# Ledger of designs, part 33: VH-VL binders against q978t4

Target 1, 133 residues: q978t4
Amino acid sequence: MFDGSDLKNLFSLDGFLKTIQFEPEYIREGEISIIVPLRNNLLRIGEIMNGGAVMAISDAIGGLSAMTYPGIVNQVTVSFNTEFMRPIAKGPVRFISRVDRIGKSIAYVEVLVYDGENLLSSKSTGVYFLYRS
Key: E = the ipSAE of ESMFold2; O = the ipSAE of OpenDDE; V2 = 0.75 times the mean of E and O plus 0.25 times the DockQ between their complexes.

## First folded at step 18 (VH-VL; framework fv_lerdelimumab)

Design aa5 (at its last fold request DockQ between E and O 0.69; V2 from the best seeds 0.76)
Fold by OpenDDE, fold request of step 21:
Formats: C-alpha cells, sequence, structure tokens
Structure aa5 (fold): chain C 133 residues (1-133), chain A 119 residues (1-119), chain B 109 residues (1-109)
C-alpha cells in the first residue's frame, strides 16, 4: 500500500504506465509532469498519436497526482473527459497533471498535453474518489 | 547565469575506471533532466546517457551500456558519470548538457573534460 | 539505435545561401535540433522546432522539415558561420535526445 512517503515509486503503482516509455519531469504535491516519446505503439492512422493513448496516460497521471497528497493511499476514476484541440504528430509529448481541488473523498484534476512544438493538444478533466489511510 | 563545469578527465589505461563530475550552478538543478554527450577527437557528437530530474530514470547508449553509470546528487548540484571497463574508443571530450523544458533540446553545455584511454 | 545522416562537408560563398540536410526515421515524429560548434567550443543551439531561433541567433538561420528530413538553411552566409553543424533528435529506438547526425563541416569561401 502506498503511504505517500516515497513519490519516486509513484509510477510503479500503475501497470499501464509500466508499458509506456516515459521520463518523469517532476513530481510535486498536486502536480506531475512526464515526457512521452512518440513510438509506434502510440500511433494511429495518419501517423498521429492515438487519442485513446492520450486519454489513458492522462487519466493515469491524473489519478497519481492526487496521491501526491499526504494520507492518500489509493484513488479511482469517477469521471474523465478529454477535449482534443489538435492532433499530435510530433513529439516528445508532455503530460502535465494538476490537482485543482482536493476534498475528503474527491479530487478534481486537470491534465494538459503538449506536443513537440509545445502546443496544447488536449485538455482533460478528471474526478477521482480518494482512499485515505 | 547557467553554468556547467565538467571535471575528472585524464589519461587512463584500457580496462580502468574513471569518474566524471559536472558541477551545475545558476539554476535549479533538481528540476532538469541531464545528459552526457561525448566527442572523440576530430569526430562528431555522440549521445551517452540521460538521467531524469530525480535520478529515477536512466538510459544509456548501446556503446556504453553495462559499463557506464550515470547518477546525480541534487543536494550537491552535481552530475556524475562512472566509467568502468574503459576502451580506447571511449577517448573523447565528455560534455554534460541540460535538457530544456518545453521543447526539450540541449540548452546548456559545459566546456567538456577530456578522457584519453591509451595503453 | 536510430541514426541521422548528413553530408560531412559543404561549402558556401560569402553572402550566398547554403542548406544542410539531415535524414533519419526519427525525424518523422520529431523536429530536429541544430547545433553549431566551432573549434574548441561546446555546441550552441541555432534552430529548434518548426523554425525557432534562440535569442542571439541571427535571422539568417532558418529551419525546415519534410518527411524524414530536416534542413538548416543559412541565407547570406557570413565568415563567422564557418563551423560544424549537427542535427539532433529524440531517438525513436528509445534514447531520449539520443541521436546526432555525423556533423557537417561548413566552409565559407
Amino acid sequence: as target 1 above (133 residues)
Amino acid sequence: EVQLVESGGGVVQPGRSLRLSCAASGFTFSSYGMHWVRQAPGKGLEWVAVISYDGSYKYYADSVKGRFTISRDNSKNTLYLQMDSLRAEDTAVYYCARRSSGYYYFDSWGQGTLVTVSS
Amino acid sequence: SSELTQDPAVSVALGQTVRITCQGDSLRHYYAYWYQQKPGQAPVLVIYGKNNRPSGIPDRFSGSSSGNTASLTITGAQAEDEADYYCNSWDSSGYHLGVFGGGTKLTVL
């Protein structure tokens, strides 16, 4: 069980993320940033990043960002919505998660995704149910 | 002013070890991924290794994998490269380089330290 | 690992235009970074992204890309532009920023 004492191990808590090559950029209380290189497993027709992959990665780090707060030992997605502003054809892809509001049992999270030209490509809003120790 | 200063280079025989250091100043070292890039005399640039901001992520070029170890001490604002089982082809000027945020290019380089592996 | 290829040497007359091209599979999904290196000095970034110049880089430097290629163009070459130029990108094989071209030595005549 995650006790919040070692944020370096936070990414190991998600089996899906383990299948994605990425470099952590920073982890702060309420914030996570990762750098995702574009690889074939993330591309769809048209040589652009798969939208489902964008959402899955966004949801994963969104939930984990809520777990950066003391006492949060687990979380589950209640709702997750993504708006796509532009296709991602060039990497690397930056995912930034920010907890906008955290209550006793619910956290509201925003995840922004930027392409290789540092243009905002997608914006997600996630709601997570929190488990506390 | 961002500054990177490499040290630890010198002449060493094949099979020996050497440890390079890169002292960083003028920025929040712990917020940046860092790289080593080398350049053999009269040759081109060759990427060597990367380490994430907190050291949790490391990756190496195939040419040095299993022999070199990249590490960092954020409390000392220092990047390291432990080079074991050195070979003649490892002879090069070794640069430490900072990766920028946003566009993720190498935005800062040291002046390099020369490593010469010779029998 | 993936590779980037570029001509080892090119020449340009003073005031003329020269294009240095880089080719590689990684460039299909990444913009190239271009570095200038003069003897005894560390590389200096001159172009990144679609066509972005860092501060201090003259506007005669420009970048372009197409397919699996990227190009650095110097429009109106100056004597001080004589240097080695390297393209760089993220490595599609997994090395982050882990691939450089072989370098192009630019001679200004």
Scores: ipSAE 0.909, ipTM 0.949, lowest interface PAE 0.4, mean pLDDT 95
Fold by ESMFold2, look of step 18:
Structure aa5 (fold): chain C 133 residues (1-133), chain A 119 residues (1-119), chain B 109 residues (1-109)
Amino acid sequence: as target 1 above (133 residues)
Amino acid sequence: EVQLVESGGGVVQPGRSLRLSCAASGFTFSSYGMHWVRQAPGKGLEWVAVISYDGSYKYYADSVKGRFTISRDNSKNTLYLQMDSLRAEDTAVYYCARRSSGYYYFDSWGQGTLVTVSS
Amino acid sequence: SSELTQDPAVSVALGQTVRITCQGDSLRHYYAYWYQQKPGQAPVLVIYGKNNRPSGIPDRFSGSSSGNTASLTITGAQAEDEADYYCNSWDSSGYHLGVFGGGTKLTVL
């Protein structure tokens, strides 16, 4: 199964996400949780987490959660939307993606983001096109 | 009940190696990140190393980087610390510690194992 | 910097209130976690996150933070509170719980 080494490798090879440091917390079929330190490169003016960073990380693990199923060799984002519910001023920040439904060609995913006090701070939904072996 | 039991400590000469073990029971070991923390006699706590739940992420304190290797065997519920090129300043009680889910503190500690490095 | 600074020692009269402080740049964006350690024993968590107490920790223990400073407050100090206290936080040069303060020895009386 897709594991924390696969996740680290894919982030390290990504032209945009390679600067995002994180620790895989757990990976299960249909679910990825990562721990992201709130380092300076993730802050916006006003000393809270950049909303674009929240979206980019959420989208990445959302799509990759489909890779936890056998037979999926790639995925691309079809649509993605985020509700920013609370500012994130203290970390570490936890991102949890969960596949709500996976079909032949499409996965529907939810991503939840928690701040350093474990308060739900953002919620995203995503739709991903799947490439199968 | 969560239990962490360290072993493998002892007296060694500088430049030698030791391997510490931490036997885990009472929880799903493969679901938790694990740490080593040490305490020199009469001194404070010093964090040593971390390993993620599946071993895919490891990180070390600068004082031990390149000399110590953290590892885990999830099939045996065991955490390891391989300590090479030991120095007098590595003399300490070594604790294994479990990192909690969600709030990220050390929620369980072993009783520690003493490593003494002396010539 | 990733350093956490604590005063080496503080004292409190039995029944009085004491505050133990911890300073460091990491605390601007991470909470301090507080551990109590008695001689010959492993540390025991007393405060985590903003101001959360594990089950079994008396409510005379509380935590607070502002800027780069975190504090552990013990109200109505008892003889059993005599111990070393360590603050711990995420390491700003890494991404783990890799920073401990130097510890504060609390003497009651």
Scores: ipSAE 0.661, ipTM 0.885, lowest interface PAE 1.9, mean pLDDT 92
ESMFold2 (binder alone), look of step 18: mean pLDDT 89; pTM 0.899
OpenDDE, look of step 18: ipSAE 0.905; ipTM 0.948
ESMFold2, look of step 19: ipSAE 0.652; ipTM 0.884
ESMFold2 (binder alone), look of step 19: mean pLDDT 89; pTM 0.891
OpenDDE, look of step 19: ipSAE 0.895; ipTM 0.944
ESMFold2, fold request of step 21: ipSAE 0.646, 0.546, 0.619; ipTM 0.870, 0.832, 0.852
ESMFold2 (binder alone), fold request of step 21: mean pLDDT 89, 89, 89; pTM 0.899, 0.887, 0.902
OpenDDE, fold request of step 21: ipSAE 0.903, 0.905; ipTM 0.948, 0.948

## First folded at step 19 (VH-VL; framework fv_lerdelimumab)

Design bb1 (at its last look DockQ between E and O 0.66; V2 from the best seeds 0.00; counts 0 for: pae E 2.3 > 2)
Fold by ESMFold2, look of step 19:
Structure bb1 (fold): chain C 133 residues (1-133), chain A 119 residues (1-119), chain B 109 residues (1-109)
Amino acid sequence: as target 1 above (133 residues)
Amino acid sequence: EVQLVESGGGVVQPGRSLRLSCAASGFTFSSYGMHWVRQAPGKGLEWVAVISYDGSYKYYADSVKGRFTISRDNSKNTLYLQMDSLRAEDTAVYYCARRSSDYYYFDSWGQGTLVTVSS
Amino acid sequence: SSELTQDPAVSVALGQTVRITCQGDSLRHYYAYWYQQKPGQAPVLVIYGKNNRPSGIPDRFSGSSSGNTASLTITGAQAEDEADYYCNSWDSSGYHLGVFGGGTKLTVL
C-alpha cells in the first residue's frame, strides 16, 4: 500500500524534488496531502513563493497520486496547467492532489494549494500517462 | 473529548534509558502529526521531536538527535519517546502534543510526565 | 541558540493594556502561535495565524506581526491573565513547528 514512506523515498531519489522538504499529511486512494514549509529556497524576489516551485510540487504529487492505486508502476506528465490565484507570502503551504478519473492509460488530477492562513492560493489540473505492471 | 495521557517518567541515572508513552483518545489518532515538548524545572518550553501521521517523517531537536527516537503505533493509539544515553540536562516534564491539521498549532497537550536524570 | 526572543518578564496594572513581543527570522514567513501557561498546567493556545482566537479565548487577546516581530496584546488585563506566555513558530530552516521563545512572565498588579 502506497504510504508516506514511499512518497518520501520517491522525492529523495529525484535530482530536483530531493531539495523539497515536506511532511505527508495524509494519503488515501486517489488523494495525497502534504505540508511544505516555506523555506528561503522556495521564495522569489518580493518574498513570495516561486510560481515554478508551486507548479513543480503540484505536478509531483499530482502524478504520484496515481501511484495510490494498485498496479501502477510509473507515470509521466502529459499536460499540466496552473492558476495562480493569490500570492503565498506565509507558510506552511498545503498541497492536496485528487484523482478525478483514472483509466487504463490516463489519469486526470486536480491539485489545490493553501497558504499559511489556509487560503486557497492556486489550483492546477494535470493529465498523466500510466505505466502498469 | 480529546485526551492525551503521558506515562513512563521516573528517576534514572545518567547514561541509562527510559521509554515514554502517550495514550490518545477522543480523536482519530492516525490522522495527526504528533510532537514531544519538554520543560525543565523552572524553565521554558523546549520542542523535542515530531512524527508524521503515519510515522514516515521524524525530526529531532539538535539537543536530543541521535539519542532519542520518536515512534507511534496507530493500532494502539499510542505515541512513544525512547530516550537513550540520558543526561542531567534531559531532566524535564515531557508533554505530548497534537498538531492541528488546519492551522498547524499545538491544539491539545497532555499533563506531562516527569523525567529526572540524577545520580 | 534560541531563534525566537522574548523579554523574560513584564507587568501590567489591572484593566490596562500590555504587549508581549517575540522576535526572530522565522516570523518573516510564518505566523506566531501564542500559548498561555499557568503553574502546574499544560500550555493553552490563545492566538494562532494572523489574529485568530480559539473558541473560549476572550477577545481582549489579540495578535499582530510585522517584519521579524510578533506581538500578543492583552487589553483590559484581568488577574486571571497572570501567566507565562510563549511564542511558537516554524523553524526558520522550515523542518518543523517547534521553535519556542524563552517565555514572558506576565504579572498583573
Scores: ipSAE 0.559, ipTM 0.849, lowest interface PAE 2.3, mean pLDDT 91
Fold by OpenDDE, look of step 19:
Structure bb1 (fold): chain C 133 residues (1-133), chain A 119 residues (1-119), chain B 109 residues (1-109)
Amino acid sequence: as target 1 above (133 residues)
Amino acid sequence: EVQLVESGGGVVQPGRSLRLSCAASGFTFSSYGMHWVRQAPGKGLEWVAVISYDGSYKYYADSVKGRFTISRDNSKNTLYLQMDSLRAEDTAVYYCARRSSDYYYFDSWGQGTLVTVSS
Amino acid sequence: SSELTQDPAVSVALGQTVRITCQGDSLRHYYAYWYQQKPGQAPVLVIYGKNNRPSGIPDRFSGSSSGNTASLTITGAQAEDEADYYCNSWDSSGYHLGVFGGGTKLTVL
């Protein structure tokens, strides 16, 4: 169980993220930024990033961003919606998660994804149920 | 102003070790990913290693993997490169470089420190 | 690891236009960053992204890309533009963040 004592190990709490090559850019209370290289395993037909991969990574860091707050020991996705503004053909890809609102049991999170040209490529809104210590 | 100053270079024999340092100032060091890039005399630039802002993420060029170790001490605003099992082909000027926060290029470079590996 | 290739040397007459090209598989999915290096100095970024110039870089420098290539163009070369130019990009494998071309020595005649 995560006790919030070491945010450096926050990413290790997600087995999926552990399979993704990425560089943490920063972790703050309520905010996470990572840089993901555009590798072949993330590409689909047309040489663009897989939309499902974008959503999966976004959901993962969205949930983890809620866990940056004291006392949050776990979370589970209630809903996750993604809008795609443009396909991602150039990397690396920046994922920025921000907690917009956090209550006792629910957190509302926004995740923005930027391509290698620093253009907004997708926007997600996640709702997470929170477990507190 | 952003400043990066490399040190620790010198002449060493093959098989020996050397530790380079890069002193950072003029910016929040702990907020930036840092890199080492080297340049052999009369040759081109070669990327060596990267370390994330908090040191939790590290990657190396194949040419140095298993021999070099990148690290940082954010409390001292210092980047390090531990070089073990040095080879003649490691002879180069070693630059520390900062990755931009807004993009993905190297926006700041030190003036470099020369490492010479010779018998 | 992936490679970026450049012509080792090119020449341009004063006031004329020169194009330096970088080629590599990584450029299919990444933009090139271009650095200028003069003797005894650290590299200086001159072009990044699709076609962006850092502050202080003259507008005669421009960037372009196509397929697995990226190009740096100097329109109206000046004497001070004589230098080595390196393209840089991310590794196509995604396991490291930097790969450099071999560099191109530009001579201004």
Scores: ipSAE 0.886, ipTM 0.941, lowest interface PAE 0.5, mean pLDDT 95
ESMFold2 (binder alone), look of step 19: mean pLDDT 88; pTM 0.879

Design bb2 (at its last look DockQ between E and O 0.72; V2 from the best seeds 0.00; counts 0 for: pae E 2.2 > 2)
Fold by OpenDDE, look of step 19:
Structure bb2 (fold): chain C 133 residues (1-133), chain A 119 residues (1-119), chain B 109 residues (1-109)
Amino acid sequence: as target 1 above (133 residues)
Amino acid sequence: EVQLVESGGGVVQPGRSLRLSCAASGFTFSSYGMHWVRQAPGKGLEWVAVISYDGSYKYYADSVKGRFTISRDNSKNTLYLQMDSLRAEDTAVYYCARRSSGYYYFDSWGQGTLVTVSS
Amino acid sequence: SSELTQDPAVSVALGQTVRITCQGDSLRHYYAYWYQQKPGQAPVLVIYGRNNRPSGIPDRFSGSSSGNTASLTITGAQAEDEADYYCNSWDSSGYHLGVFGGGTKLTVL
C-alpha cells in the first residue's frame, strides 16, 4: 500500500499509467498535472486521440490525485463521467486533475484535458472511494 | 525577471568529460521542466535533453544518449549537463531553456556556453 | 528522431511578404513553434500554436499550418527581420519537445 511518504512514486502505483509515456508537470496536494505526447498508440481513426484513452488516463490521475492527501493508502473508482468538447488532433495533451472535495470515504475529482493549442478538449468528474490507514 | 545563465564550457579533448551548469533566477525553478539545446558553430539548433520539474522524467537525443546526463538541484536553482565521452561533433554553444506551461515551447533561454572538443 | 526541413535561405524585399515553410511528420500531430535568432544571440520565440504571437512580437508575424507543414509569414518585412528562423516541434516518436528544422536565413533586400 502507498504510505504517502514520496509523491514522486505516485505514478508507479498504476500499471496502466506506466505504459503511457508522459512527463509530470507538477504534483500538489489534491492536484496533478501531466503532459502526454500524442503517440500513435493513442490515436484512432481520423488521426485524433482515442476517447477511451483520454478517459482512462483521466481516471487514473484522478484517483491518484486523491492519494496525494495524507493517510490515503488506496482508492477505487465509484463513478467516472467524461464530456468531450472537441477532438484532440494535435498534442501534447495536458491532463490536470483536481480534488474538489474530499471526505472520510469519498473524494470528488475534476479532470481537465487540454490539447496542443491549450484548448479544453474534455472534462471529467470522478468519484472515488477512499481507503485510509 | 527570468534569467538563465550557463557556465562550465571550455576546451576539452575527445573522450574527456565536462559538466555544464545553468543557474536559474527570477522564477520558481522547481515548477518547470528544463531543457538543453545546442548549436554547433555556424549550424542550426539541436535539442539535447529534457528533465521534468522534479527530475523524475529524463529523455535524451539519440546523439547523446548514454553519454550525457541531465540533472537538477532545485534547492540550488541549478540545471546540470554531465557530458562524458565527448566527441568533436559535440562542439557547440549549449543553451539551457525553460519550457513554458500550457503552450509547451521554450519561453526562456540562457546566453549559452561554448564547448569545444578538439585534439 | 524526427526531422523538420526548411529551405536554408530566402530573401524578401523591404515591405514585401515572405513565407518560411517547415515540413515534417511531427507537424501532423503537433503545432510548430517558430524562433528568430540573430547573430550572437539566443533564439526568441515569434510564433506558437495556430497563430499566436508572444508579447513584443510585431503583428506582421503570423503562423499557419496544413498537413505536415507549418509556415511563418512576415507581411511587410522590415530590415530588423533579417535573421535565422527555426521551426520547432515535439518529436514524432512522442517523447519530447526535441526537433528543430535546419533553419532558414532570411535576407531583407
Scores: ipSAE 0.897, ipTM 0.944, lowest interface PAE 0.5, mean pLDDT 95
Fold by ESMFold2, look of step 19:
Structure bb2 (fold): chain C 133 residues (1-133), chain A 119 residues (1-119), chain B 109 residues (1-109)
Amino acid sequence: as target 1 above (133 residues)
Amino acid sequence: EVQLVESGGGVVQPGRSLRLSCAASGFTFSSYGMHWVRQAPGKGLEWVAVISYDGSYKYYADSVKGRFTISRDNSKNTLYLQMDSLRAEDTAVYYCARRSSGYYYFDSWGQGTLVTVSS
Amino acid sequence: SSELTQDPAVSVALGQTVRITCQGDSLRHYYAYWYQQKPGQAPVLVIYGRNNRPSGIPDRFSGSSSGNTASLTITGAQAEDEADYYCNSWDSSGYHLGVFGGGTKLTVL
């Protein structure tokens, strides 16, 4: 099964995601939860988490949650939408991705983001094209 | 219900090694990040190390980096701390602690095991 | 820096209000968690996040934070509140949870 070591490896090989410090909280089929410390490189002016960082991490975890199913060897984003519901001023930040539906070629995914007091702060939906072995 | 029991403490000479164990019961051990926290006699709490639920992430306090190794065996519900090159400053009660999900505090503690490093 | 600073001792008269303070750079971006420790015992969580109490913790315990400072407030202090109190938070560099303050000895007079 796809585990925290696989997740760490995939982030480490990515040009952007390798800069993201995180701890895997849990992984199971169709679901990934990670803990992301709120470091300075994730902040925007005004001392809150950069909205682009929220989207980038959410997209990464969303696509990788499809990889927790057997036979999926890669994925690419088709569409991604984020609702920013609360500013994130304190971490660590928890990202939870869940596959809502997975078909032959397409996965529909939801990503929820919680601040350091576990308050829901952003919600994303994503659609991913799947490559199967 | 939730129980954490440390063992493996004792009296050792400087430069020697000890291996601490923490036996977990009453919860799904493989779903939780685990920590070691120590307390020198008459002193405050000092965080030592963390390991993620599956062991893929480990991190150490500067005072123990390179000398201590945290590990876990999820099939045995056991957390470990291998302590090498022990120093007098490592004398403390060692607690294992479970990190809560979502809130990042220590929601369960063992009663601790005493490690004494002296000649 | 990653350090959390607490006054080493604070006193309160029985039934009065006391505030225990914790200061550090990490509290700018992370919540404080407060532990009570009595002699010979493991620590017990009393406050987490902004102002949450675990089940069984009396409502005279409350928490607050502003800037780089977090506070534990005990209103109507009782004899059994006499203990050491530690604040705990995430490291300011973002690498680990487990930065503890030096502890505050609360004496109830």
Scores: ipSAE 0.605, ipTM 0.854, lowest interface PAE 2.2, mean pLDDT 91
ESMFold2 (binder alone), look of step 19: mean pLDDT 89; pTM 0.893

Design bb3 (at its last fold request DockQ between E and O 0.68; V2 from the best seeds 0.00; counts 0 for: pae E 2.05 > 2)
Fold by ESMFold2, look of step 20:
Structure bb3 (fold): chain C 133 residues (1-133), chain A 119 residues (1-119), chain B 109 residues (1-109)
Amino acid sequence: as target 1 above (133 residues)
Amino acid sequence: EVQLVESGGGVVQPGRSLRLSCAASGFTFSSYGMHWVRQAPGKGLEWVAVISYDGSYKYYADSVKGRFTISRDNSKNTLYLQMDSLRAEDTAVYYCARRSSGYYYFDSWGQGTLVTVSS
Amino acid sequence: SSELTQDPAVSVALGQTVRITCQGDSLRHYYAYWYQQKPGQAPVLVIYGKNNRPSGIPDRFSGSSSGNTASLTITGAQAEDEADYYCNSWDTSGYHLGVFGGGTKLTVL
């Protein structure tokens, strides 16, 4: 079963995401939650979390949520949309992905992001193409 | 009702090893990150280590890194702290603590177990 | 090597207001958590997040933060408030929730 070690390994092997420090909070079929410290490399000028970082982390765990189902060996992003509702000035930052529907070739995923006051700060929807074994 | 019960404390010589256990009940243990926090007699709280819900993430205070190992057995609802190469400055009451979801404070603490390291 | 710094002791007259401070660089990007500890007992959370009280904590406890400083305020201090108070937060790197201040012993006169 896909667990926090698999998640840590996949981030560590990614050329872009390997510097993202996080703690897996829980993983279950169709759902990933991670705790992301608000480190300096995630901040933009003005001392808030970089919107691109929010999108990149959200997309990563969104797509990897499909890996929590058996028989899926890879996934690629088809579309991804983020609504930025509140600046994130204090962490840690919680990212929760949930698979809304998974079919043979396509998964529909939602990702919610909460700041250090547990306020919903962004919401994303994503569509992922699935590769099965 | 959430309960955390530490055990395994005692008196040991410097350089020896000791293993602490924390028995958890009243909640889904495998859903929570867990910590060890210690307090030397008459002194303040000192964080020791964290382990994620599934054990895939562990981190240690510099004062214990390389000597202590945090672990968990979710099938037994038990948190562990293996303490090797013990020193006099490791003398403390050791608490296990559950970290809350969402705000990430320590919402439940055990009663603590005393470890005394002396010759 | 930024740490959370607290004054080691503070006194307050019964019924008066006292403020316990905590400062450190990590508080620029993380809230402080405040724990009360009485002798022989495990710590009890009194304030978390921006200014949130757990159920069962009296309204006289409040928190605030600005820059690298957080404060715990007790309005109308009671004899039962005599305890050690610790601030807690994530470390300067943000890898873990485990930085404690040195503690402040509150004496109610």
Scores: ipSAE 0.667, ipTM 0.878, lowest interface PAE 1.7, mean pLDDT 92
Fold by OpenDDE, look of step 19:
Structure bb3 (fold): chain C 133 residues (1-133), chain A 119 residues (1-119), chain B 109 residues (1-109)
Amino acid sequence: as target 1 above (133 residues)
Amino acid sequence: EVQLVESGGGVVQPGRSLRLSCAASGFTFSSYGMHWVRQAPGKGLEWVAVISYDGSYKYYADSVKGRFTISRDNSKNTLYLQMDSLRAEDTAVYYCARRSSGYYYFDSWGQGTLVTVSS
Amino acid sequence: SSELTQDPAVSVALGQTVRITCQGDSLRHYYAYWYQQKPGQAPVLVIYGKNNRPSGIPDRFSGSSSGNTASLTITGAQAEDEADYYCNSWDTSGYHLGVFGGGTKLTVL
């Protein structure tokens, strides 16, 4: 089980993220940023990024951002809502997760996604149940 | 002022190894992904490798994969390129370049260091 | 890996307009970054995104894209614009984070 001692291994905790080609931009307490190349497997009809992929990646890093805090050894998604402001047609795609509030058992997280023109393309709000050591 | 200074270039024989360094200053080195880009004499630019801010992720051009190793020491503000099994076609000026945030272009370049591989 | 192609050389008369075009599959999903390089110097970014210029780059430089192509346009070429110009994008096929065109040598007449 994750003990929070090494944030470099944080991304290895999610099997889905391991299948996504991305570069971590930074990891801080309560904040994660990654760069995702816009590959063909992420595209849907119309040559735009799959919305489900956007949500899945957003949810994954949202949960992991909560685990950047000491003592958090696991988390599960309680709810996750995404608003799409514009389609993503150009990469790379930047995902930024920020913990807005963290309590004893619940964390509230915001995930912002930017396209290759650095335009905000989606905004997500996630609620995560926390497991502490 | 952002500054990148490459060093370690020189003349080597094929099959030999060489290690390049890039000394960074004027910015928080540990916050940026860094790249190597090379340019053969009289030729165009060729991307070589990238390393994430913390060194956890590394990617290479096919032309150097398995032979070159990119690394960094954030405590020394230094980027490295270990070049093994050098070939004549590796002859080039090697630039270290910083990738910007947001748009992710190369916003800063060193002056380059020349590597010559010849018999 | 993906590749970007450019004409190796173009010329433009002083004060006239010239367009340098870059073509490649990567450009379907990425905006091109354009770099200017003069002899003995490192490349300098001149255009990024749809049509963005970094600070210090004259407004005679502009960018555009269509399909699998990207173009750098110099409207009112000046003598100091004589240089090599490279397009750059991300490579999705081989998971590379950078690919450059072959470069275009611009001569100002």
Scores: ipSAE 0.908, ipTM 0.949, lowest interface PAE 0.5, mean pLDDT 95
ESMFold2, look of step 19: ipSAE 0.650; ipTM 0.872
ESMFold2 (binder alone), look of step 19: mean pLDDT 89; pTM 0.894
ESMFold2 (binder alone), look of step 20: mean pLDDT 89; pTM 0.906
OpenDDE, look of step 20: ipSAE 0.895; ipTM 0.942
ESMFold2, fold request of step 21: ipSAE 0.550, 0.617, 0.594; ipTM 0.844, 0.854, 0.849
ESMFold2 (binder alone), fold request of step 21: mean pLDDT 88, 89, 90; pTM 0.889, 0.900, 0.908
OpenDDE, fold request of step 21: ipSAE 0.905, 0.900, 0.905; ipTM 0.948, 0.947, 0.948

